VH-VL binders against q9h9l3. Designs and how they scored, part 342

Target 1, 176 residues: q9h9l3
Amino acid sequence: PRKMVAIDCEMVGTGPKGHVSSLARCSIVNYNGDVLYDEYILPPCHIVDYRTRWSGIRKQHMVNATPFKIARGQILKILTGKIVVGHAIHNDFKALQYFHPKSLTRDTSHIPPLNRKADCPENATMSLKHLTKKLLNRDIQVGKSGHSSVEDAQATMELYKLVEVEWEEHLARNPP

## First folded at step 17 (VH-VL)

Design zc89 (framework fv_nivolumab)
Fold by ESMFold2-Fast, scan of step 17:
Structure zc89 (fold): chain C 176 residues (1-176), chain A 124 residues (1-124), chain B 107 residues (1-107)
Amino acid sequence: as target 1 above (176 residues)
Amino acid sequence: QVQLVESGGGVVQPGRSLRLDCKASGFTFSDYEMHWVRQAPGKGLEWVATIRYDGSSEYYADSVKGRFTISRDNSKNTLFLQMNSLRAEDTAVYYCAKEGYWQSSAFLRYFDYWGQGTLVTVSS
Amino acid sequence: EIVLTQSPATLSLSPGERATLSCRASQSVDDYLAWYQQKPGQAPRLLIYDASNRATGIPARFSGSGSGTDFTLTISSLEPEDFAVYYCQQYDYWPLTFGQGTKVEIK
């Protein structure tokens, strides 16, 4: 069996008008929800907008943050060859400037059976917080101080486990 | 310079079909979910449909479900809305709209750029 | 569906006055709320996103506040170009919904 991990990243705004999303934190958890990686990451470009309401990132977190190039290397060593679970995970991979094989990628924002269990439209892209509330009866992303990427990665893994058997069988019959 | 340019609007009779196009430029089109929003004459705004960044899934307002089809061609930076079985109530200016910045765990579906709109009039 | 109710429907003021526009949601939308300005014959223009963040190029006289169910758009001192219709929009849950609009008209 391939090892499985869940990932969630936080982005800050860089570039002109802060509209470029740059990696500033990454959390990775194993199948049981134990933290394998959790670091603040210093973007190579000037941060225009911390996006603190969503990212939870403040200037003080950047003081001892791991430089992007080093953090990326560490993260990729953890992800390579594993099944990686995320929510809207294409955004995490864009921030990492990384290609992960589709056959080893699981996106909990795009699994129709998961939406069906939540009594949500199968084709709608539902937020992590709403799926977690409907299916796990747990409130995440609470408060106004930003999200915890650890909490988000843990919730994402638990959501995937609800459909894992069904979805892995589907993928085996219908390879991406 | 970000631009969204709609085309394809016009006057059609009830029960007929019409296709709207939206040509995007000035941003990486394939990175964003795209939307159609409409506005009936003298009325407010109504969200119509969305499509995933890669075109793999679509979602619709109940008022148009089963009649309208949203699609995209990322190689041409173009968004489409195929409107079938048109009703008088579909008369509106149709806007192509782009989502704001992307974030990993939050879907921020506010619209930072809009096209100028294309008028669809369904009249006998 | 989350219903957004804007008040007042019409606000009649003179240039230089403060405008305060309300948007109330039928259930919590957290901070997933935006404000748009629309002038006759034009597409809507984003003013505020994430409840309180001013969009690029929007003058400092525009500010957004509130969270959950009660939101306010404030224009500290009306300029002639500010007389327009204003819409709030939530993006916390499907379907995406807009308020019915508040018309700010010259007295």
Scores: ipSAE 0.841, ipTM 0.934, lowest interface PAE 1.1, mean pLDDT 93

Design zc9 (framework fv_nivolumab)
Fold by ESMFold2-Fast, scan of step 17:
Structure zc9 (fold): chain C 176 residues (1-176), chain A 124 residues (1-124), chain B 107 residues (1-107)
Amino acid sequence: as target 1 above (176 residues)
Amino acid sequence: QVQLVESGGGVVQPGRSLRLDCKASGFTFSDYEMHWVRQAPGKGLEWVAVIRYDGSSEYYADSVKGRFTISRDNSKNTLFLQMNSLRAEDTAVYYCAKLGYWQSSAFLRYFDYWGQGTLVTVSS
Amino acid sequence: EIVLTQSPATLSLSPGERATLSCRASQSVDDYLAWYQQKPGQAPRLLIYDASNRATGIPARFSGSGSGTDFTLTISSLEPEDFAVYYCQQYDYWPLTFGQGTKVEIK
């Protein structure tokens, strides 16, 4: 009965020419899709590129945002000791500057049975949008005003639940 | 400064094998998926293969599937392409390419840096 | 696979003229489209990504527009160094695909 959560983060561009990806929003949901955490996060470096088309982040969201060091502490307290589900989750962990044990990490972008159910090539890294459409018949990341990390985290948990029994058995036989 | 340097190209006969190397520097190689893209003489660009940041998953264009193997050594900042059962149609300049930046779920696979390319000629 | 069709195949213009290059996708690629410039003997150079964002160091005379299936690269006033081949690329779905190129040449 280990607790399971799903996470999705949004990044903005910092550093020279906006080439560094810095955490600017994080959403965490529980197994049932209920929101446990959803905060805008202020990077310690100057934001060069809001990447609004993908991130949904605008300057107004930064006015009352939680500073990175504080948000990181809050997020890590939620993730520690839990099975954490994400899509290309290594990017979320990099933005958090955090190591989560591989034995407790589930990446829906890297689960061959999930791609197989979607009639997609098993070894291709498929977008969350495409897997969600094929398997849940639901459109996410709609429009041009940026993505909702809550919506993405919820979709990610629902996708994992489709293969959970099979994949947990696989991991028990083939520990990461 | 980001640099990608390909090597290993040359002239080979049909049915033979060749291995291409791509040495990366100036960025954290282990954080990025890496790609191979080729260009036949006088023709356009064709995507060939991708490998996950940690080397745990690979995907290929249908034209090379079963013949080419992409791999990487993160400790050496090096990307590889093992080309088996080469055909005349594989004659091309081969580029290694790095995607721009990462977002959590967006997968923005445009290439901000390319190597200079290495020519592979398959001829008998 | 998603097919990208570029037009025209060749555009013969003089320095100072406006160039308009088209890229049409066989199905929607949303905004997952990039443009590259390639000169003889050189690797491609990124110009535009996410349909309309100029890459770092790319002059303001280059602009990208469009979404879904119809995309345009515009060079407002050609400089001598702009005579090259231009490729569009989609990254919405596998396999990644490129257009066949538009050659911008001196008249």
Scores: ipSAE 0.827, ipTM 0.926, lowest interface PAE 1.2, mean pLDDT 93

Design zc90 (framework fv_nivolumab)
Fold by ESMFold2-Fast, scan of step 17:
Structure zc90 (fold): chain C 176 residues (1-176), chain A 124 residues (1-124), chain B 107 residues (1-107)
Amino acid sequence: as target 1 above (176 residues)
Amino acid sequence: QVQLVESGGGVVQPGRSLRLDCKASGFTFSDYEMHWVRQAPGKGLEWVAVIRYDGSSEFYADSVKGRFTISRDNSKNTLFLQMNSLRAEDTAVYYCAKEGYWQSSAFLRYFDYWGQGTLVTVSS
Amino acid sequence: EIVLTQSPATLSLSPGERATLSCRASQSVDDYLAWYQQKPGQAPRLLIYDASNRATGIPARFSGSGSGTDFTLTISSLEPEDFAVYYCQQYDYWPLTFGQGTKVEIK
């Protein structure tokens, strides 16, 4: 009944020594994995470290990138009122400077039944690539040119679908 | 200006308990997963435990599971390690350690800041 | 658990020489590998993270390379203050694990 989307963001380093994580790309997919949003985003602060190994972002992607304030407005319009799925999604929300209701948030890095299904300790925070390999037998985040936030968002939605019925029932009985 | 200060170490007999504290300053403590790492005198480094940024889950090395409890108080920027049923092999300098930068696409569990360490000696 | 094997256990070199330290993982850890320096009586200091990125404030003579199972820390020209123990650490798998260390002795 409720509309559900999955999100994954990429961050670059800004601020002193590049230690601040700033939003530089956001991808949102629907329940079936179709892309609803995928834009490079220009941080308001100087980029000190592109973190390309993980982010896949290079200086060229910042040319004509959508300014943070504009992108944030577009993204929040898509997320508001929907169930939002992500992996370590609190980081995406921090980068967006956004609070999404916990009742509508699903974090595939913090769903004990998902870890159990993967034969992983329930309390360990497992990486997206490891859960995807164990449960979907699929390699994501391959190579050294950076990760695809589209690929990550799609994998995240597929992982959530494996436990959706069980987890939604759990949340209905144990509201956050 | 980022600082981690451990306290609570000392000499205890086997089977006793001890609590370590780690006071953090200079960064947004509630944004980071925090770890304990130990080092026996003259030996190498051993990872001990991690706690999620919000305190909602904890994970432990097999050597301490069931005996040690990691916890945090984000309102006080403080990390704790409650050590029960201490053994001679728990003798070590215990370090509070902060994870590096955060990314949605990867967990980067290297330690960019460490405390000075606090010595725990378990002997009779 | 992932076992990290560092070699050699001890490396004896004179100032000005190149130091090459190896870290081998029992299975691939991709680029989730860090190097630390530890001097007597001190906490470890981060040198390299993500296999090859030099941490802030670390001199250019330190460099990291490798991926998967084979990693190298290189000190291009050893300074007296580089007398220390060096540890590698993987963070691709739980539990987090460290190598047993390589002691670099001046002389």
Scores: ipSAE 0.840, ipTM 0.934, lowest interface PAE 1.1, mean pLDDT 93

Design zc91 (framework fv_nivolumab)
Fold by ESMFold2-Fast, scan of step 17:
Structure zc91 (fold): chain C 176 residues (1-176), chain A 124 residues (1-124), chain B 107 residues (1-107)
Amino acid sequence: as target 1 above (176 residues)
Amino acid sequence: QVQLVESGGGVVQPGRSLRLDCKASGFTFSEYEMHWVRQAPGKGLEWVAVIRYDGSSEYYADSVKGRFTISRDNSKNTLFLQMNSLRAEDTAVYYCAKEGYWQSSAFLRYFDYWGQGTLVTVSS
Amino acid sequence: EIVLTQSPATLSLSPGERATLSCRASQSVDDYLAWYQQKPGQAPRLLIYDASNRATGIPARFSGSGSGTDFTLTISSLEPEDFAVYYCQQYDYWPLTFGQGTKVEIK
């Protein structure tokens, strides 16, 4: 049996006029929702836009943040060889500059049975907050001070558990 | 510089088909969800369709479901819209549109760049 | 479907005046709202995203405010090039929807 974790990252804007998305926080939780990793991460490039409304990141969080290269090493040690669950997880992997095998990746934004359970359009990419509200009757990402990547990772794991048996059977029949 | 260039518009009779192309340059096309938005003459904007960054899923406005097909070729930086069973009410300028920046926990489907548009006129 | 209602339909003003444009959503869209400017024969141009962030190259006279269901686009002092049609757009839920537009015209 493989171990399973859920991940959620927050990005800040770097590069010309803040248009590049750079990793600035990462949270990883285990199957039961316990936090395995949660760190603010200092991008190697100058931060132009904190994107605080979505990221929850402010200048103060960067003062003693873990440098990107060190954080990346720590995170990859946790992810390697495990089934990794995320919501639009390709963005997390892109921010980490990391390739995770598709056979060990689960994306709750791209699981048609999950959308079906939520009475949502099957092939539409639904937000984490809407799926969590419809399926778990829980409000996440509340307020204007930014999202909690811990809260998002926990919700993502709980959503995956709702379709885990069905989806693992699908993947066994249709290996990625 | 980011550029989106549409082509394929024209005059077509009801019930016929047209394919629109959108050639992208100046950004990593394969990293973004792409959309089609249309505008009937003298009217407002209407969202038509979206395709996932890898081409693995598509979603459509109710007005075009079953008739239009969005697709992409990431190796050629090109977005397509196959329009079948065209109706007079499909007459519009069709715009190719790129999503803004990506964020892990939020889908930010505003359009930072648009093509120039291509006119499709459905008339007898 | 989330309906966006823009008001007024037409705003007649002179250069140098302040323009205030309203966009109201039929249900909360949080801060998932953008504003576009469109001139005749041209594609829309992004002005504001995430309710209040100015897009690249947009002059400081443009500002967005509001959250939930009530949003405002403000042009602090109209320049000749600002006379155009303005659209709001929500991206909180499918399908993506636009307001019907506000035309800002001279006089």
Scores: ipSAE 0.840, ipTM 0.934, lowest interface PAE 1.0, mean pLDDT 93

Design zc92 (framework fv_nivolumab)
Fold by ESMFold2-Fast, scan of step 17:
Structure zc92 (fold): chain C 176 residues (1-176), chain A 124 residues (1-124), chain B 107 residues (1-107)
Amino acid sequence: as target 1 above (176 residues)
Amino acid sequence: QVQLVESGGGVVQPGRSLRLDCKASGFTFSDYDMHWVRQAPGKGLEWVAVIRYDGSSEYYADSVKGRFTISRDNSKNTLFLQMNSLRAEDTAVYYCAKEGYWQSSAFLRYFDYWGQGTLVTVSS
Amino acid sequence: EIVLTQSPATLSLSPGERATLSCRASQSVDDYLAWYQQKPGQAPRLLIYDASNRATGIPARFSGSGSGTDFTLTISSLEPEDFAVYYCQQYDYWPLTFGQGTKVEIK
């Protein structure tokens, strides 16, 4: 009965040599894939590397972006108390500087039954792109202009739904 | 400055075991999946193993699966490779390697930093 | 596994000349392709990542291009320190794989 959402964030490079990953966009969708949140987010630190090939973020997106502190408050209001699904979701939580309870976290990059359904090694961390193609027969992250965090969040929710019953039963018997 | 320092290499007889260590500094070690890559004398590079940032899963090249074990201790910023049942074909310089920056929806498994390498020679 | 084929195996050139190194993948690896330089007795050094992004501290004479299956590393004007072995690496598929290397040597 607990509500479930999926999240995907995009990061830009800040700090020395642009090696620090800072939140620059966040998308959250509900169980049916409807968008609950999608905003460009202004990091508090100077952006050294937009990482546009992956993030889709450009300088123009920062002009009216929501400041990090404000965006974080909005996002955490949506996530708190919900089951949150993501792909390599620990990176999203790091970018948000947020702790989400492990019991309410679902990581589609680390669910052995999902890899098994995709005929992938159970212990390998598979990309969202490859799992989506193998299991949903859909191409995501197409082109060279950066990824859509909305598209990624939607695909992530759909992937989780393929193993939801099995995985929730596993977690109930083997709590993290 | 990012540094990776390997140790534990040496000469060992076939069938024996050896453990390699890689000490990391200059970055948040627990944020990154870490890899081992090897290179036989005069040959090219061969990927060996990866371990998830939190130590919860490991994946291996077919050539070492069942014989090698990758592990990590995030409290000590140290990566390990336990090599069992060593063969002459395992003779190589072993490098620990750090993945590129982390990005939510893309896995960027290029290696922006490498250790200096440690030589493992398997001979009678 | 994805096979990366580098050509030529050996490239013999003089300082000041342009070097063009090829890497071909057995199937599309999108832009998940890196280039490394290795000198004798040293660890590989990252030159290019994500097919075309120059790594920090790498001179502007190095550039990467291509996407999918066909990739090129170009050194616009060879310096003495550029004579080395160059490897491409894909990271779109498991296992991670490297090309066999191209040796750039003095003519």
Scores: ipSAE 0.843, ipTM 0.933, lowest interface PAE 1.0, mean pLDDT 93

Design zc93 (framework fv_nivolumab)
Fold by ESMFold2-Fast, scan of step 17:
Structure zc93 (fold): chain C 176 residues (1-176), chain A 124 residues (1-124), chain B 107 residues (1-107)
Amino acid sequence: as target 1 above (176 residues)
Amino acid sequence: QVQLVESGGGVVQPGRSLRLDCKASGFTFDDYEMHWVRQAPGKGLEWVAVIRYDGSSEYYADSVKGRFTISRDNSKNTLFLQMNSLRAEDTAVYYCAKEGYWQSSAFLRYFDYWGQGTLVTVSS
Amino acid sequence: EIVLTQSPATLSLSPGERATLSCRASQSVDDYLAWYQQKPGQAPRLLIYDASNRATGIPARFSGSGSGTDFTLTISSLEPEDFAVYYCQQYDYWPLTFGQGTKVEIK
């Protein structure tokens, strides 16, 4: 529990035609949902598409944002050696250009027992929004002004806690 | 330039098997979930199957569940669809399709690139 | 299963006219909706994603609007190359589903 954190990142579009996803915000919460890190992050490349509908990022957030290289160092210092929980967390790790050990990674989009509790197909990758509504009776990602990575990280930790005992036992018997 | 090239289509009898391949190029293949979508002659589009970026999980439309198997070989940038126990109603052009951009906690499963399609005809 | 109903089934218009195509979902799909164009013998081509964003290379005459259950694709002034079949697709929930299509044909 104590050495477990949850992460959620927001990406903006960079590169040709904005097709590359680059880190623009990262939130990390502890086991109890307290915020350990929450910063806007300036990509090293020109932002072509803010993807505000999903990211919540606007040009104003980039004015005093932490440069990518510095933010990455701060984030990796928090994640290293901890169990890291996320939803489709491989995307967060790609944006961070970071490889976290599979044995210490928990992806709430890929935990069959969690889907089963939500009365969803076990092998389908379900959205955080749908799992949170079905299992926690809470609406997240409300409105059209973008998502809160803090809210998403907190929901992700709460979802994992619903299956933590069962899933940790599974992983102990079936290492990734 | 992103390209998806399907192959393996043909004419088969009901109850037989066929395997479709889709060769991808121009993007980092193992970063994306990949899909198969089909279209019966003169009809609309029907989603068939999806596979996770690393090949660790698959999900299927009810119409093909238990008969079709989606798989991938990331070292070869290739997506596969193994079709068993084929039925006349499986007759369709089969497209492999790439999902759009990835974002935190949101799955954007629209298809920004499609292959040219490969025709499967199940004759009875 | 989320059902997408497109109307009309066929839209007969002349070049230069405005085309308005409807897609209705049986339940809310938020903004998780895309539009595709398909010409005979070709694969579908993405036009609009996230309800209202034009895909790269798509002319400004194409626009998408709507949210929740009611969506519209508008072609402000039809060009000869726009006569095709158009499909909407939702990606809010499994299974992924498409509308039955609207054929835009020359009057």
Scores: ipSAE 0.834, ipTM 0.934, lowest interface PAE 1.1, mean pLDDT 93

Design zc94 (framework fv_nivolumab)
Fold by ESMFold2-Fast, scan of step 17:
Structure zc94 (fold): chain C 176 residues (1-176), chain A 124 residues (1-124), chain B 107 residues (1-107)
Amino acid sequence: as target 1 above (176 residues)
Amino acid sequence: QVQLVESGGGVVQPGRSLRLDCKASGFTFSDYEMHWVRQAPGKGLEWVAVIRYDGSSEYYADSVKGRFTISRDNSKNTLFLQMNSLRAEDTAVYYCAKEGYWQSSAFLRYFDYWGQGTLVTVSS
Amino acid sequence: EIVLTQSPATLSLSPGERATLSCRASQSVEDYLAWYQQKPGQAPRLLIYDASNRATGIPARFSGSGSGTDFTLTISSLEPEDFAVYYCQQYDYWPLTFGQGTKVEIK
């Protein structure tokens, strides 16, 4: 498959009032949607708010979670040199404390042709759930027990494939 | 502590322009999408505009589209609203507002912090 | 545009009484709903986010419930400082919209 992966992370709240978003799970899938990485990750700081409604993270998941430093090393080995697809992917990179080259980054929340195809405002940042429903006729992030980062990463890759040819041509003509 | 301070409001004639600014402190400004929300005297709240964390994309309420321009300078922790072709119905207190915490798979566009507001009065 | 309808427009109650405020959406907003309190001359203050999560520093007497189209803000026992205007806001879809407000006033 292409040297392209999709990533989705889950964050928990740490720091004062749980304001700080800290990495607690990361899923990476290949071009065909096969899982390359999926681990719960233990933040170095005390968890104040599990944000379970969105993250799906509970105290039980932290028991055997991979320490942040180790997980980060594993994840960066997978991402380095590849085209990385994500939705609002800057948040995933912040949680990883990682800089990925813009030329190798694809953000499905910021691709105007994708919004246009979904009959959504081109300049608005649309949720993964809404784009997936409109373009793939699939319901993701169902229920109240939290989101699956695997499901989100898979949906993100499929969304990117809908505009891949057009968007790669655009980027070739307009390098970031 | 998180603070947002608006300025630039005043009295202006219809058809004229005014620029509002909002100085942010106490958080990493460049990590958040920022919004403008307004409130006409004695009325409720109305969302006006949003700008992406890096300033690369903007979106507007239909009532101000084509007349207002939202922008930001992350090096100065400052959000701007350029208001052109002002109308009497634009008279309102304008608030800058910060989005809630960031998550990967959900956009949480509730406003955990608001500025004090700056009054814009459009009258002849 | 998603329309939020708050009811009643005005609640006249005494300190110590329970206040129940309604917010109804024209279509499902899931749990993407927040509640704000606003006092005269002040900016709105976040009370509840994600339908039911109490914001930091907000007293336990405030609670939010509901999902989809029908939401409730409850103040279990009104304190003097709770007499204010309350707004709901949805953030499921663009444009972001607010309800018209419910004024809680002293009887």
Scores: ipSAE 0.836, ipTM 0.932, lowest interface PAE 1.0, mean pLDDT 93

Design zc95 (framework fv_nivolumab)
Fold by ESMFold2-Fast, scan of step 17:
Structure zc95 (fold): chain C 176 residues (1-176), chain A 124 residues (1-124), chain B 107 residues (1-107)
Amino acid sequence: as target 1 above (176 residues)
Amino acid sequence: QVQLVESGGGVVQPGRSLRLDCKASGFTFSDYEMHWVRQAPGKGLEWVAVIRYDGSSEYYADSVKGRFTISRDNSKNTLFLQMNSLRAEDTAVYYCAKEGYWQSSAFLRYFDYWGQGTLVTVSS
Amino acid sequence: EIVLTQSPATLSLSPGERATLSCRASQSVDEYLAWYQQKPGQAPRLLIYDASNRATGIPARFSGSGSGTDFTLTISSLEPEDFAVYYCQQYDYWPLTFGQGTKVEIK
């Protein structure tokens, strides 16, 4: 069996008018929800928009943040060869400028059986917040001070575990 | 430099079909979920359909489900709406719309750019 | 579906006056709310996203506030080009829905 981790990243706006999404925090948890990695990350270009309402990132978090190149190396060492679970995980991989094999990637925003268990339309991309409330009866991403990538990664792993057996069987029969 | 250019609108009889195209430029098209939004003459805005960034999943408003098909060709930066079994109630200006910036912890489905709109008139 | 109710339906004001537009949701949408401006014959233009953030190029006289079920768009001092129809939109849950619009017209 391959080891499994869950990831969630936070982005800030860089580039012209803050329209480029750049990595500013990454959290990785193991199968049991224990934190393997959680660092604030300093983008190589200047931050135009902290997007604090969603990211939870503020200027003070950047003071001793790990530079992008160093953080990326640390993160990729953890992810390589593992099954990586995330919610809209393609965005996390874009922020990391990283390709992870589809066969080892699990996206809880794109698992029809998970939506079905939540009484949600199977083909709609549902937010992590709504799936977690419906299936785990837990409120995440509460308040206006930004989201916790640790909380999001933990919730994502728990959601995946609800469909793990049937989804792994599906993937074995229908390789990506 | 972001542009969305729509084409394919026209006058059609009830029960007929029509396909709308939306050509995108000035951004990485394959990074964004794309939407169609319509507006009947003199009325407000109505969301119609969404397609996932990679084209692997689609979702529709109840009013068009089973009749309309949204699709995309990322190699050509083009979004499509195939409209079948058209009804008088489908008469509207149809807008192609792009989602805002992407963020891992939130889906931000506001529309930062819209096409110019293309008029579809369904009448006998 | 989440219903958005905008009030007033029509707001008749003179240039230089303050405009206050309301949008009320039938259930909480957190801050997943946007405001658009539409002029006759044109596509909608994004003004405000995430309840209170001004879109690129939008003048400082436009501001948004609110969370949950009660949202406000304020234009601090109306300019001639601001007379238009304004729509709110929620994106907290499917289907995405818009308010019916508030027309800001010259008195």
Scores: ipSAE 0.825, ipTM 0.929, lowest interface PAE 1.2, mean pLDDT 93

